Miniprotein binders against Uncharacterized protein YPL067C. Designs and how they scored, part 29

Target 1, 184 residues: Uncharacterized protein YPL067C, of Saccharomyces cerevisiae (q02754)
Amino acid sequence: GWKWEQIKEIIESGELARLKRSRQMTDKYHEHKKRTAGLDMNQYVLQKLGWSLDEPQLENAAAKAFSSSTLYAVRANDFPYNFEPGVVHLVLWSKVALPVHSPDKAVREAARARMNAFLQAQPLLRPLLSSGHVAWFVNYPELQSVARIFHAHVLLFFPRERYSAEQVKTTVDDILSHGFEPLA
Short names: E, the ipSAE of ESMFold2; O, the ipSAE of OpenDDE; V2, 0.75 times the mean of E and O plus 0.25 times the DockQ between their complexes.

## First folded at step 17 (miniprotein)

Design b2 (from w1 with Y17W; at its last look DockQ between E and O 0.91; V2 from the best seeds 0.80)
Fold by OpenDDE base, look of step 17:
Structure b2 (fold): chain B 184 residues (1-184), chain A 90 residues (1-90)
Amino acid sequence: as target 1 above (184 residues)
Amino acid sequence: SPEDIRNLKEKVDQLFWRILELREKLFKRGDPEALKKEIEKLEEEVKQLEEEIKRLARKGVDPETIWELKLEILWLAIQIRYLTEEIREK
């Protein structure tokens, strides 16, 4: 799988198409799609999240995204990409879409700043943040499986030299149980 | 032994497929009681895998391999937890 440093480089370069699932995981993902071919994937995700489709998009995304715990959810990726062991692949779902790929530089930068500020503010990520072991990206529309619900891939790297499997488990469990703290 | 590790990885893959099947059933609003029973079976099987990893560790499997295996099992446990939560909410 992709090593952490490679992942960061790819994210920085914007060549997000290179971040892929393994062949085995791809097969599993395709099988899942086949089994759910008659189903609306958006509805499928909404059901998992306990969200409704009729929720209005909020104006001023850069200011309102993640401002309340009701506006986002953190989950493990059901089909993680092919990363080296120790990379935990989370998905941050948001009711407020952040235009992180906007052609407008100001809009794009504000959106990215909001995402960064949100992650930087998380107590549960503090040890990983200080060591540069947190990264995130949003797939381009053509690469997204669920286009109607904004989501960011949040990657956490737990180097084997620093973290036991139990420590990883504890941290991940804490994140998934408590979620992230909202950013006012 | 390498064979034991391969067997464990195969079991992990099998459990992953079973999780997918259960997820599908949950989405299609299958019988909650039946699904609950199946989830409980998965939980037990994951527990057995955890014990198997401990056994492998005691037998001298390299710590890196053990570490990786534990993380794979963690992922399964997370998925099963999601299934459990989803079924409780219905």
Scores: ipSAE 0.759, ipTM 0.897, lowest interface PAE 0.6, mean pLDDT 90
Fold by ESMFold2, look of step 17:
Structure b2 (fold): chain B 184 residues (1-184), chain A 90 residues (1-90)
Amino acid sequence: as target 1 above (184 residues)
Amino acid sequence: SPEDIRNLKEKVDQLFWRILELREKLFKRGDPEALKKEIEKLEEEVKQLEEEIKRLARKGVDPETIWELKLEILWLAIQIRYLTEEIREK
């Protein structure tokens, strides 16, 4: 699977279609989709997150994103992409859409800045941030199966030389059980 | 041995397929008590895999392989936790 430095290069270049599941994981994902055929994947995800079907995506400016713990959720990706061992693949779901691919440069940069500020403020990510071992991307709409709910892929790299499996487990469990802290 | 590692990875893959099956049963509102028992069996099987990883480490399987296997088990444990949280809400 992709090495961490390759992942960062692919994200920087924007060639996001290169970040994908292995063949084996793709088979699992495909089978899952067959079993959910005829279902609205957006509604499936809302149910999984415990979010209401009546709640619209907030189309507010990026400045409101992540301002309350009720506006977002972080979960492990159920069908992780093909990355080297030690890359933990999380998904950050948000009720506020962040237009990180806007053709308007100012809008795009503000959205990306809000995402970066949110992740950089997380105490649980600090050691990884200082080492350049946190990355994120939002797939282009044509690559998404859940296009009506904003979500970002958040990748955490735990080099084997720096982290025991127990340290990885502790950090990941803390993130998933307590969530990320809101950004005012 | 390489065969022991292959067998463990095959079991991890089998458990992932079972997690997928249970998730869909839960989504389709299957019997919560029956699903809870199936989830408890998955939890037990993950614990057995953890013990097998310890056995492989004692037999001298390289530390990198052990580390990677533990991370695969972590991912299974996370998926099982999601199942237990979802069934608790039922």
Scores: ipSAE 0.772, ipTM 0.895, lowest interface PAE 0.7, mean pLDDT 86
ESMFold2 (binder alone), look of step 17: mean pLDDT 82; pTM 0.776

Design b3 (from w1 with L71I; at its last look DockQ between E and O 0.88; V2 from the best seeds 0.76)
Fold by OpenDDE base, look of step 17:
Structure b3 (fold): chain B 184 residues (1-184), chain A 90 residues (1-90)
Amino acid sequence: as target 1 above (184 residues)
Amino acid sequence: SPEDIRNLKEKVDQLFYRILELREKLFKRGDPEALKKEIEKLEEEVKQLEEEIKRLARKGVDPETIWELKIEILWLAIQIRYLTEEIREK
């Protein structure tokens, strides 16, 4: 799988299409699609999150995103991409869409700043942040499997030389149980 | 042995597909009680895998491999927990 440093480089370059599932995971994903044939994937995700599409989008996304715990959810990716062991692939779902790929530079930068501020404010990520072991990206629309619900891929790298499997488990469990703290 | 490791990985894959099946059933609003029983079986099987990893460690499998296997099982456990939570919320 992709090494952490390679992942960061790819994210920085914007060549997000290179971040793919392994062949094995792709097969599993396709199997899932076959099993859910005829089902709306958006509805499936909404059901899992307990969300509704009828919720209006909030104005000023850069200010409103993640401002309340009701506006986002952190989940493990059901079908993680092909990353080296120790890279934990999370998905941050948000009711407020952040235009992180906006052609407008100011809009794009504000959106990215909000995302970064949100992640940097998380106590549970502090050790990983200090070591540069947190990264995130948002797939382009053409690469998104669930296009109607904004989501960011949040990657956490737990290098084996620093973390036991038990420590990884504890940290991940804490994140998934408590979620992230909102950013006012 | 390499064969033991391969067998364990195959079991992990099998459990993953079973999780997918349960997700489908859950989405289609299957019988909650039946689903709970199936989830309990998955939990037990994950536990057995954890014990198998411990056994492999005692047999001298390299720590790198053991670490990777533990991480894979962690992911299964997470997925099973999500199923449990989804059932509880319905």
Scores: ipSAE 0.653, ipTM 0.851, lowest interface PAE 0.7, mean pLDDT 89
Fold by ESMFold2, look of step 17:
Structure b3 (fold): chain B 184 residues (1-184), chain A 90 residues (1-90)
Amino acid sequence: as target 1 above (184 residues)
Amino acid sequence: SPEDIRNLKEKVDQLFYRILELREKLFKRGDPEALKKEIEKLEEEVKQLEEEIKRLARKGVDPETIWELKIEILWLAIQIRYLTEEIREK
């Protein structure tokens, strides 16, 4: 699977289509969709998160993203992409869309700055942030399986030489149990 | 022991598909008590995989492979926790 350095290069270049599931995981994803046939993934995700998004999200709402714990959720990706071992693939779901691909430069930069500020503020990510082992990306709409709910892929790299498997488990369990802290 | 590692990976794969089956049953409003019992069996099978990984380590399987196997089953444990949480919230 892609090595951490390659992942960062792919994200920086914007060639996001290269970040995808292995063939084996793709088969599992398709089996899941077959077993849940008749329901689109957007409604499935909203139900699992306990969310009701009956309001449109304005492009200029990025400054309020992540301001309350009720506006987002962090979960493990059910069908992780093909990354090297030690890359933990999380999904950050948000009720507030961040237009990180906006053609308007000011809007785009503000959205990206908000995402960066949110992740940089997380105590549970501090050791990984210090090592440059946190990355994120938002797929272009045509690449998304769940296109109506804003979500960012958040990747955490735990190099084997620095982390035991138990340390990885403890950190990931803490993140998934406590969630990320809101950013005012 | 390449065969032992391959057998363990095949079991991980089987449990992955079992998780998909349980998610389907939960989505289709299957009997919560029957689903709880199936999840408990899945939890026990993951514990057996953890013990097998310890056995492979004692047999001298390289530490990188052992580490990677433990990371693979972490995903299974997370998915089982999600199933349990969904039943509890109903």
Scores: ipSAE 0.776, ipTM 0.902, lowest interface PAE 0.8, mean pLDDT 87
ESMFold2 (binder alone), look of step 17: mean pLDDT 83; pTM 0.787

Design b4 (from w1 with L26I A34T; at its last look DockQ between E and O 0.90; V2 from the best seeds 0.83)
Fold by ESMFold2, look of step 17:
Structure b4 (fold): chain B 184 residues (1-184), chain A 90 residues (1-90)
Amino acid sequence: as target 1 above (184 residues)
Amino acid sequence: SPEDIRNLKEKVDQLFYRILELREKIFKRGDPETLKKEIEKLEEEVKQLEEEIKRLARKGVDPETIWELKLEILWLAIQIRYLTEEIREK
């Protein structure tokens, strides 16, 4: 699986198609799709998150995203990508879409700045942030399995030499149980 | 031994597919009492895998391998917890 530094290089270069599931995990994902055949994956995710289909659209996404805990959710990726051990693969779901790939540079940069500000403000991520062990990306639409609900992949790297398995468990459980703090 | 590690990873894989089956049943509004019992069985199997990892560590399996196996089981435990949450929300 990709090493942490390779992952960061791939994200920076934009070659996101290189970040994908192993063959074994792809088989599991296909089995999931088979078992949920006839279901729209967007509706399946909404049900899993407990979100309604009738949510208001927010103006000025870069200023409004993550402003309330009811607008986003952090979960473990059910079908993680093929990364080296110690890379924890989370998904940040948001009711407010951030146009991080906008062809308009100002729009794109504002969206990315909002994402960065949100993650940088998280107390639960502070030790990882200080070590450069947090990264994120949003897949291009053609790479997304759930294209109508904004989500970012958030990757946390726990090097084995610095973290016991128990320490990883404690941090991840805290994140998943308490969620991220809203950004005003 | 390499065989013991392979067998444990196969069990982890089997449990993952069992989780997918239960997700389908929960989504299709299967009987909650039956589903709770199936989830409890998964939880017990994870506990058995945790004990097996401890035995492998005591037998001298290298620490990196033990660390990786524990993280695989952490991911299973998270997925099983999600099953419980999905039942309560329905």
Scores: ipSAE 0.822, ipTM 0.914, lowest interface PAE 0.6, mean pLDDT 88
Fold by OpenDDE base, look of step 17:
Order: structure tokens, then sequence, then C-alpha cells
Structure b4 (fold): chain B 184 residues (1-184), chain A 90 residues (1-90)
């Protein structure tokens, strides 16, 4: 799988299409799609999250995204990409879409700043943040399997030299149980 | 042995596909009690895998491999927890 440094480089370059599932995981994903062929993937995700599509989009996304715990959810990716062991692949779902790929530079930068500020503010990520072991990206629309619900891929890297499997488990469990703290 | 590790990885894959089957059943609103029972079986099997990893560690499998295997099992456990949550919410 992709090493952490390679992942960061790819994210920085914007060549997000290079971040893919392994062949084996792709097969599993396809099997899932076959089993849910009669279902809309957006509806499937909404059901898992307990969300509704009828919720209005909030204006001023850069200010309102993640401002309340009701506006986002953190989950493990059901079908993680092909990363080296120790990279934990989370998905941050948001009711407020952040235009992180906007052609407008100001809009794009504000959106990215909001995402960064949100992650930087998380106590549970503090050790990883200080070591540069947190990264995130949003797939381009053409690469998204669930296009109607904004989501960011949040990657956490737990180097084997620093973290036992048990420590990883504890941290991940804490994140998934408590979620992230909202950013006012 | 390398064979033991391969066998364990195969079991992990099999459990993953079983999780997919349960996801389908949950989505189709199968009987909650039946689904709960099936999830409990998966939980037990994950527990058995954890014990197998411990056994492998005692047999001298390299720590890196053990570390990776533990993380794979962690991911399975997370997926199973999600199944449980989905049943409770319906």
Amino acid sequence: as target 1 above (184 residues)
Amino acid sequence: SPEDIRNLKEKVDQLFYRILELREKIFKRGDPETLKKEIEKLEEEVKQLEEEIKRLARKGVDPETIWELKLEILWLAIQIRYLTEEIREK
C-alpha cells in the first residue's frame, strides 16, 4: 500500500485518482454494490448516518460547517484505500458542503481553512497532529461514490515504532465513540 | 508458520464478506433478533481470531506481522460494531 509520505505528496499534488482501493478491497466493494444493486448508495449512507437529504444547505459553509455536533459524523471507511499498515482511513461526513475544490481561490481557501481548523482543534488528534500524522482530502466529484453527501477522507498515521496495536485501538475507539468536537 | 498466517488472513476475508451479507439483511430490515444472533456469532469469531493472533505471537511470529494482523482484526471489530448500532437504531 501507499506509504504515509507518498500519501501526503499525492494529496498535495492533487492527483487523488492515484489513491485507490486494493484489488481485493475493490472486489469486496463490488460485492457490496451487487448486494445493494437495487439501492441508491446515497440513501444507504443516509440510513447509516440517520440523516435526511431534505435538510437545507446552510449559507456561509466556511463559517457553519462543523459548528454543531449535529452537522457532521465521523466513521471508519467501510472499504479503506490501499494504505500501509498503521494508516487509519476515516470518513468525515458533513451536512454542510465545503467547497474545497472551488475554482474561486478565496472560496477554496476559506473552505480548506475551515477543515484544517476543525481538525487542529480536536483533542483526540493532538498527538498525531504534532507529528504530522494527520491528512485529509476530498475526492473530486468524478471519483466520489456518494456524491450527494459531502465527505472528507481523514487519514491518521500510527507508526509502528510509536504505537502498539492496542494504543491504536484505544485511540480509534475513542474517536469513533465520542466523535470530533464542534468548532464554533 | 506462513501457512497459519495465510489461514488467518483468509478467515479475516471470509468474515468481511459475512459482514457484507449482514449489512444487506439489515438494510432489508430483516428480523432484528435473528440479526443480533448472527452478529453475536461474528463477534465470537473475531474473538477467536484475536486468540489465534496471541497464539501466533507465542509461537514466534514476527512482531510486525502480529501488529498488522491486530489492526486488521480491529477493523473487523469496528465494522461489527456498526452492524450492532444499525440494528439498535431501527
Scores: ipSAE 0.805, ipTM 0.909, lowest interface PAE 0.5, mean pLDDT 92
ESMFold2 (binder alone), look of step 17: mean pLDDT 84; pTM 0.799
ESMFold2, look of step 18: ipSAE 0.810; ipTM 0.908
ESMFold2 (binder alone), look of step 18: mean pLDDT 84; pTM 0.795
OpenDDE base, look of step 18: ipSAE 0.797; ipTM 0.906

Design b6 (from w1 with L20M; at its last look DockQ between E and O 0.90; V2 from the best seeds 0.78)
Fold by ESMFold2, look of step 17:
Structure b6 (fold): chain B 184 residues (1-184), chain A 90 residues (1-90)
Amino acid sequence: as target 1 above (184 residues)
Amino acid sequence: SPEDIRNLKEKVDQLFYRIMELREKLFKRGDPEALKKEIEKLEEEVKQLEEEIKRLARKGVDPETIWELKLEILWLAIQIRYLTEEIREK
C-alpha cells in the first residue's frame, strides 16, 4: 500500500484516482453493493447517520460548515483504501458542502481554509498534527459512490515506532465516540 | 509459526464477510433478536483472536507483525460496534 509520504504527494498533486482500494478490498466492496441490491448508496448512508435531506439549508456554506455538532459526523471508512499499516482511514461527513474544488480561487481557498481550521482545532488530533501525520482529500465527483452527501477522507498516520497498537486504539476510539469538536 | 499467522488472517477475512452479511440482513430488516445474537458471537470471536495474537507474541512472532494484526482486529471491532449501535437505534 502507499507509504505516508507518497500519500501526501498524491494529495498535493491532485492525482486522487491513485488513492483506491486494493483488488481484494474492491472485490469486498462490490460484493457489498451487490448484496444491497444496488440501492441508492446516498440513502444507505443517510440511514446509518440518522440524517434527512429535508433539513434546513445553510447559506454561506464555507463559514458555517462544522459550526455545530449536528452538521457533521466522523466515521471509520467501511472499506479502507490501500495504505501502509498505521494509516487510519476516516470519513468526515457534512450536511454543509464545502466547495474545495471550486474553479473560483477565492471560494476554493476559503473552503480549504475552513477544513484546515476545523482539523487543526481538534484536541484529539494534536499529536498527529504536530508531526505532520494528518491529511485529507475530497474525491472528484467521478470518483465518488455517495455523491450527494459531502464527505472528506481524513487520514491519520500512527507510525509503529511512536505508537503501540493500544495507543492507536485509544485515540481512534476517542475520536469515533466523542466526534470532533465544532468550530465556531 | 507462519501457518498460525495465515490461519489468523483467514479468520479475520471470514469475520469481515460475516460483518458484511449481518449489515445486509440489518438493511433488509432482518430479525433483530437473531442479529443481536450474531453480533454477540462476532464480539466473542474477536476476543478469541485477541487471545491468539497474545499467544503468537509469546511464541516469538515479531513485534511488527503483532502490531499490524492488532490494528486489523481494531478495524473489525469498530465495524461490530457500528452494527451494535444500529440495532439499538431500531
Scores: ipSAE 0.728, ipTM 0.873, lowest interface PAE 0.8, mean pLDDT 86
Fold by OpenDDE base, look of step 17:
Structure b6 (fold): chain B 184 residues (1-184), chain A 90 residues (1-90)
Amino acid sequence: as target 1 above (184 residues)
Amino acid sequence: SPEDIRNLKEKVDQLFYRIMELREKLFKRGDPEALKKEIEKLEEEVKQLEEEIKRLARKGVDPETIWELKLEILWLAIQIRYLTEEIREK
């Protein structure tokens, strides 16, 4: 799988199409799609999140995103990409869409700043942040499987030399159980 | 042995597919009680895999492989927890 340093480089370059699932995971993903053929994938995700599409989008996304615990959710990716062992693939769902790929530089930068500020403010990520082991990206619309719900891929890297499997488990369980703290 | 590791990985894959099937059933609002029993079986099987990993570790499988296997099982456990939560909320 992709090494952590390669992942960061790809994210920085914007060549997000290079971040792919393994062949095995791709097969699993395709099998899932076959099984859910005819089902609205957006509704499927919404059901899992307990959300509704009827909720209006909030104005000033850069200020409102993640401002309340009701506006986002953190989950493990059901079909993680082909990353080296130790990379934990999470998905951060948000009711407020952040225009992180906006052609408007100011809009794009504000959105990215909000995302970064949100992640940097998380106590559970502090050890990983200090070591440069947190990264995130948002797929381009053409690469998104779930188009109607904004989501960011949040990657955490737990190098084997620093973290036992048990430590990884504890950290991940804490994140998934408690979620992230909102950013006012 | 390499064969034991391969067998374990195959079991992991099988459990993953079973999780997918349960997700589908849950989405289609299958019988909650029946689904609960199936989830319990998955939980037990994951537990057995954890024990198998411990056994492999005692037999001298390299720590890197053990570490990777544990992380794969962690992912299964997370998915099973999600299934459990979904059933509880319905």
Scores: ipSAE 0.754, ipTM 0.898, lowest interface PAE 0.6, mean pLDDT 89
ESMFold2 (binder alone), look of step 17: mean pLDDT 82; pTM 0.782

Design b7 (at its last look DockQ between E and O 0.86; V2 from the best seeds 0.77)
Fold by ESMFold2, look of step 17:
Structure b7 (fold): chain B 184 residues (1-184), chain A 91 residues (1-91)
Amino acid sequence: as target 1 above (184 residues)
Amino acid sequence: SPEDIRNLKEKVDQLFYRILELREKLFKRGVDPEALKKEIEKLEEEVKQLEEEIKRLARKGVDPETIWELKLEILWLAIQIRYLTEEIREK
């Protein structure tokens, strides 16, 4: 699978289609879809999160996204992409959509800055942030299977030389149980 | 041996597919929640057995990088099983 530095280069270049599941994980994903009888993935995710689509879109996404713990959720990706071992693949779901791919450079940069500020403020990510081992991307709409609910892929890299498997487990369990703190 | 590692990885794959089967039952059918809880408990026991096997392989001198990777695969299975448990509590 992709090495951490390659992942960062692919994200920075925007060639996001290169970030995808292995063939083996793709088979598991297809089995899931088959067993759920053509499940609408948007509705499946809403059900798991306990969310409703009828919430109004908030104005000024760069100031509003992540401002309350009720506006987002972090979960493990059920079908992780093909990354080297030690890359933990999380998904950050948000009721407020951030226009990180806007053709307007100022809008795009403000949206990305909000995302960066949110992740940089997380106590649970601090050691990884200081090592450059946190990355994120939002797939282009054509690459998304859950297109109606904003979500960012959040990748955490735990180098084998630095982290035991138990240290990885402890950090991941803490993130998934406590969630991320809202950004003022 | 390489065969032992292959067998363990095959078991990990089998458990992942078993998780998908239980998700189907939880999502589609009004199956008795207690029966589903027992199936989930079986998955948890199987994961514990895999953890014990990984420890045995480590003591037998299997490459530390391989051991570390296998432990991370088990972590991911455990997370998926925890999600099943959370979903069944909501029913």
Scores: ipSAE 0.786, ipTM 0.896, lowest interface PAE 0.7, mean pLDDT 87
Fold by OpenDDE base, look of step 17:
Structure b7 (fold): chain B 184 residues (1-184), chain A 91 residues (1-91)
Amino acid sequence: as target 1 above (184 residues)
Amino acid sequence: SPEDIRNLKEKVDQLFYRILELREKLFKRGVDPEALKKEIEKLEEEVKQLEEEIKRLARKGVDPETIWELKLEILWLAIQIRYLTEEIREK
């Protein structure tokens, strides 16, 4: 799988198409799609999150995104990409879409700043943040399986030399149980 | 032994597909929640057995890196099973 440093480089370069599932995981994903062929994937995710698409869209995404715990959810990726062991692949779902790929530089930068500020503010991520072991990206629309619901891939790297499997489990469990704290 | 590790990985894969099957059932109407709960309980028990198997492998001298990786794979299964449990409770 992709090494952490390679992942960071790819994210920085924007060549996000290179970040993909392994063959084995791809097979599992395809099997899942076959089994759910009668289901709309957006509806599937909405059901999983307990969300509805009929929720009002908020203006000023950069200011409103993550401002309340009701506006986002953190989940483990059901089909993680092909990363080296120790990389934990989370998905941050948001009711407020952040235009992180906007052609408008100001809009794009504001959106990215909001995402970064949100992650930097998380107590549960502090040890990883200080070590540069947190990264995130948003797939381009053409690469998204669930296009109607904004989501960011949040990657956490737990180096083997620093973290036991039990420590990883504890941290991940804490994140998934408590979620992230909102950013006012 | 390498064979034991391969067998464990195969079991992990099998459990993953079973999780997918349960997910499918959860989205179908008319499914008995109690039946699903029982199936989830079986999965939980099997994950527990895998955890014990990893411990056994560790005691047998499998390299710590391999053990670490295996534990992380099991962690992911456990997370998925928890999600199934939560989804059933919310229905």
Scores: ipSAE 0.684, ipTM 0.866, lowest interface PAE 0.7, mean pLDDT 89
ESMFold2 (binder alone), look of step 17: mean pLDDT 83; pTM 0.795

Design b8 (from w1 with K28A R29K; at its last look DockQ between E and O 0.69; V2 from the best seeds 0.72)
Fold by ESMFold2, look of step 17:
Structure b8 (fold): chain B 184 residues (1-184), chain A 90 residues (1-90)
Amino acid sequence: as target 1 above (184 residues)
Amino acid sequence: SPEDIRNLKEKVDQLFYRILELREKLFAKGDPEALKKEIEKLEEEVKQLEEEIKRLARKGVDPETIWELKLEILWLAIQIRYLTEEIREK
């Protein structure tokens, strides 16, 4: 699977289609989609998160995203991409969409800055952030399976030389149980 | 030893497919008590895999392989926890 350094290069280059599931995981994903073919995946995800689309619309997304713990959720990716061992593949779901691919440079940069600020403020990520072992990307619309709900892929790299499996488990369990802190 | 590792990884794969099947049954409003019993069975099977990993470590399987297997089990355990959460919300 992709090494951490390659992952960062691919994200920086914007060639996000190269970040994909292994053949084996792709088979599992396709089997899942086949068995759920009559299912609205947006509604399925909303149900699993306990969310409603009737939430108030936010005018300034870059100022409002992640401002309350009720606006986002962190989950493990059910069908992780083909990354080297030690790369933990999380999904950050948000009720507020961040236009990180906007053709408007100011809008795009503000959205990306908000995402970066949010992750950089997380105590649970601090050791990984200091080592350059946190990365994120938002797939282009044509690559998304759940297009109506904003979500970012958040990748955490735990080098085997620095982390026991138990330390990885502890950190990941803490993130998934406590969630990320809101950004004021 | 390579055969033991292959067998363990095959079991992890089988449990992953079983989790997908239970998720579909849960979404289809299957009997919650029957689904709880199946989830408990999955939890027990994961614990058996954890014990097998310990056995492989004692038999001298290299530390990198053991570390990777533990991370695969972690991911499986997370998926089973999600099934439990989904049932409790019903």
Scores: ipSAE 0.752, ipTM 0.886, lowest interface PAE 0.8, mean pLDDT 87
Fold by OpenDDE base, look of step 17:
Parts: sequence; C-alpha cells; structure tokens
Structure b8 (fold): chain B 184 residues (1-184), chain A 90 residues (1-90)
Amino acid sequence: as target 1 above (184 residues)
Amino acid sequence: SPEDIRNLKEKVDQLFYRILELREKLFAKGDPEALKKEIEKLEEEVKQLEEEIKRLARKGVDPETIWELKLEILWLAIQIRYLTEEIREK
C-alpha cells in the first residue's frame, strides 16, 4: 500500500486520483454497492441522521462547518484505500459543504483553513498532529463514490515504532465513540 | 508458521465478506433476531482470531506481522460494532 510520506505528497500535489482502493477492495466495493442498490453503511448512517441532499446549505460555510456536533459525524471507512499498515482511514461527514476545491482562491483557502482548524482543535488527535501524522483530503466530484453528502477523508498514521496495536485500538475507539469536538 | 498466518488472513477475509453479507441483509430489512444471532457469531469468531494472534505471538511470529494482524482484526471489530449498533436501534 501507499506509504505515509507518499500519501502526504499526493495530497499536497492534488493528484488525488492516485489515492484509491486496491483492485481487490475495489471489486468488493463495487459488488457490495450493486447488491445494496448503492447504499453503504455510511450512507445508511447519514440517512438515519436525517441528512439529505435537499437540505439547504448554510451560508458562510467556512464559519459554520463543524460549529455544532449536529453538523458532522466521524465514521470509519467501510472500504479503506490501499494504505500501509498503521494508516487509519476515517470519513468525516458534514452537513455543511466546504468548498475546498473552489476555483476562487479566497474561498478555497478559507474552507481549507476551517478544516485544518477543526482537526487541530481535536484533543484526541494532538499526539498525531504534533508528529505530522494527520492528513485529510476531499475527492474531486469525479472521484467521489458517494456524492450526496460532503465528506472528507481523514487519515491517521500510527507508526509501528511508536504505537502498539492496543494503543491504536484505544485511540480509534475513543474517536469513534466520542467523535470530534465542535469548533465555534 | 507461515501456514498459520495464511490461514488467519484467510479467515479475516472470510469474516469481512460475511460482514458485507450481513449489511446487505440489514439493508434488506431482514429478521432482526436472526441478524443479531449472526452478528453475535461474528463477534465470537473475531474473539477467537484475537486469541489465535496471541497464540502466534507466543510461538514467536515476528512482532510486525502480529501488529498488522491485530490492526486487521481491529477493523473487523469496528465494522461489527456498527452492525451491532444498528440492530440494537431496531
């Protein structure tokens, strides 16, 4: 799978098409998607939360995104991409869409700043943040398998030399159980 | 042994497919009680895999392999928890 350093480089370059599932995982994903009429577990959760495409987008996305715990959710990726062991693949769903790929530089930068600020404010991510082991990206529309609700891929890297499997489990369980804290 | 590791990885793959099948059944609004039993079975099997990993560790399998296997099991456990939560809410 992709090494952490490679992942970071790809994200920085914007060549997000390179970040993909393994062939085997892709086949599994497509097969499962067909059987479930395109609904995966994350989509199902979003439906349960009452999230729909028809919901009006809040104005000033850069200020409103993640401002309340009701506006986002963190889940594990059902079909993780082909990353090296130790990379944990989470999906951050948001009712407020952040235009992180806007052609308008100011809009794009504000959106990215909001995302970064949100992640940097998370106590559960502090150890990983300090070591540069947190990354995120949003697929371009043409690369999105689930296009209805805005979502960002949040990647956490737990290097083997620093973290036992148990420590990884504890951290991941905490994140998934408690979620992230909102950013005012 | 290498064979034991291969067998364990195969079991992990099998459990993953079973999780997918359960998702399909869940989305199809299958019998909640039946699904619950199947999920419980998966939980037990994951537990058995965890014990097997411990056994392998005691037998001297390299720590890196053990670490990777544990992380694979963690992912299975997360997926099973999602299924369990969904069934509980119905």
Scores: ipSAE 0.720, ipTM 0.887, lowest interface PAE 0.6, mean pLDDT 87
ESMFold2 (binder alone), look of step 17: mean pLDDT 83; pTM 0.782

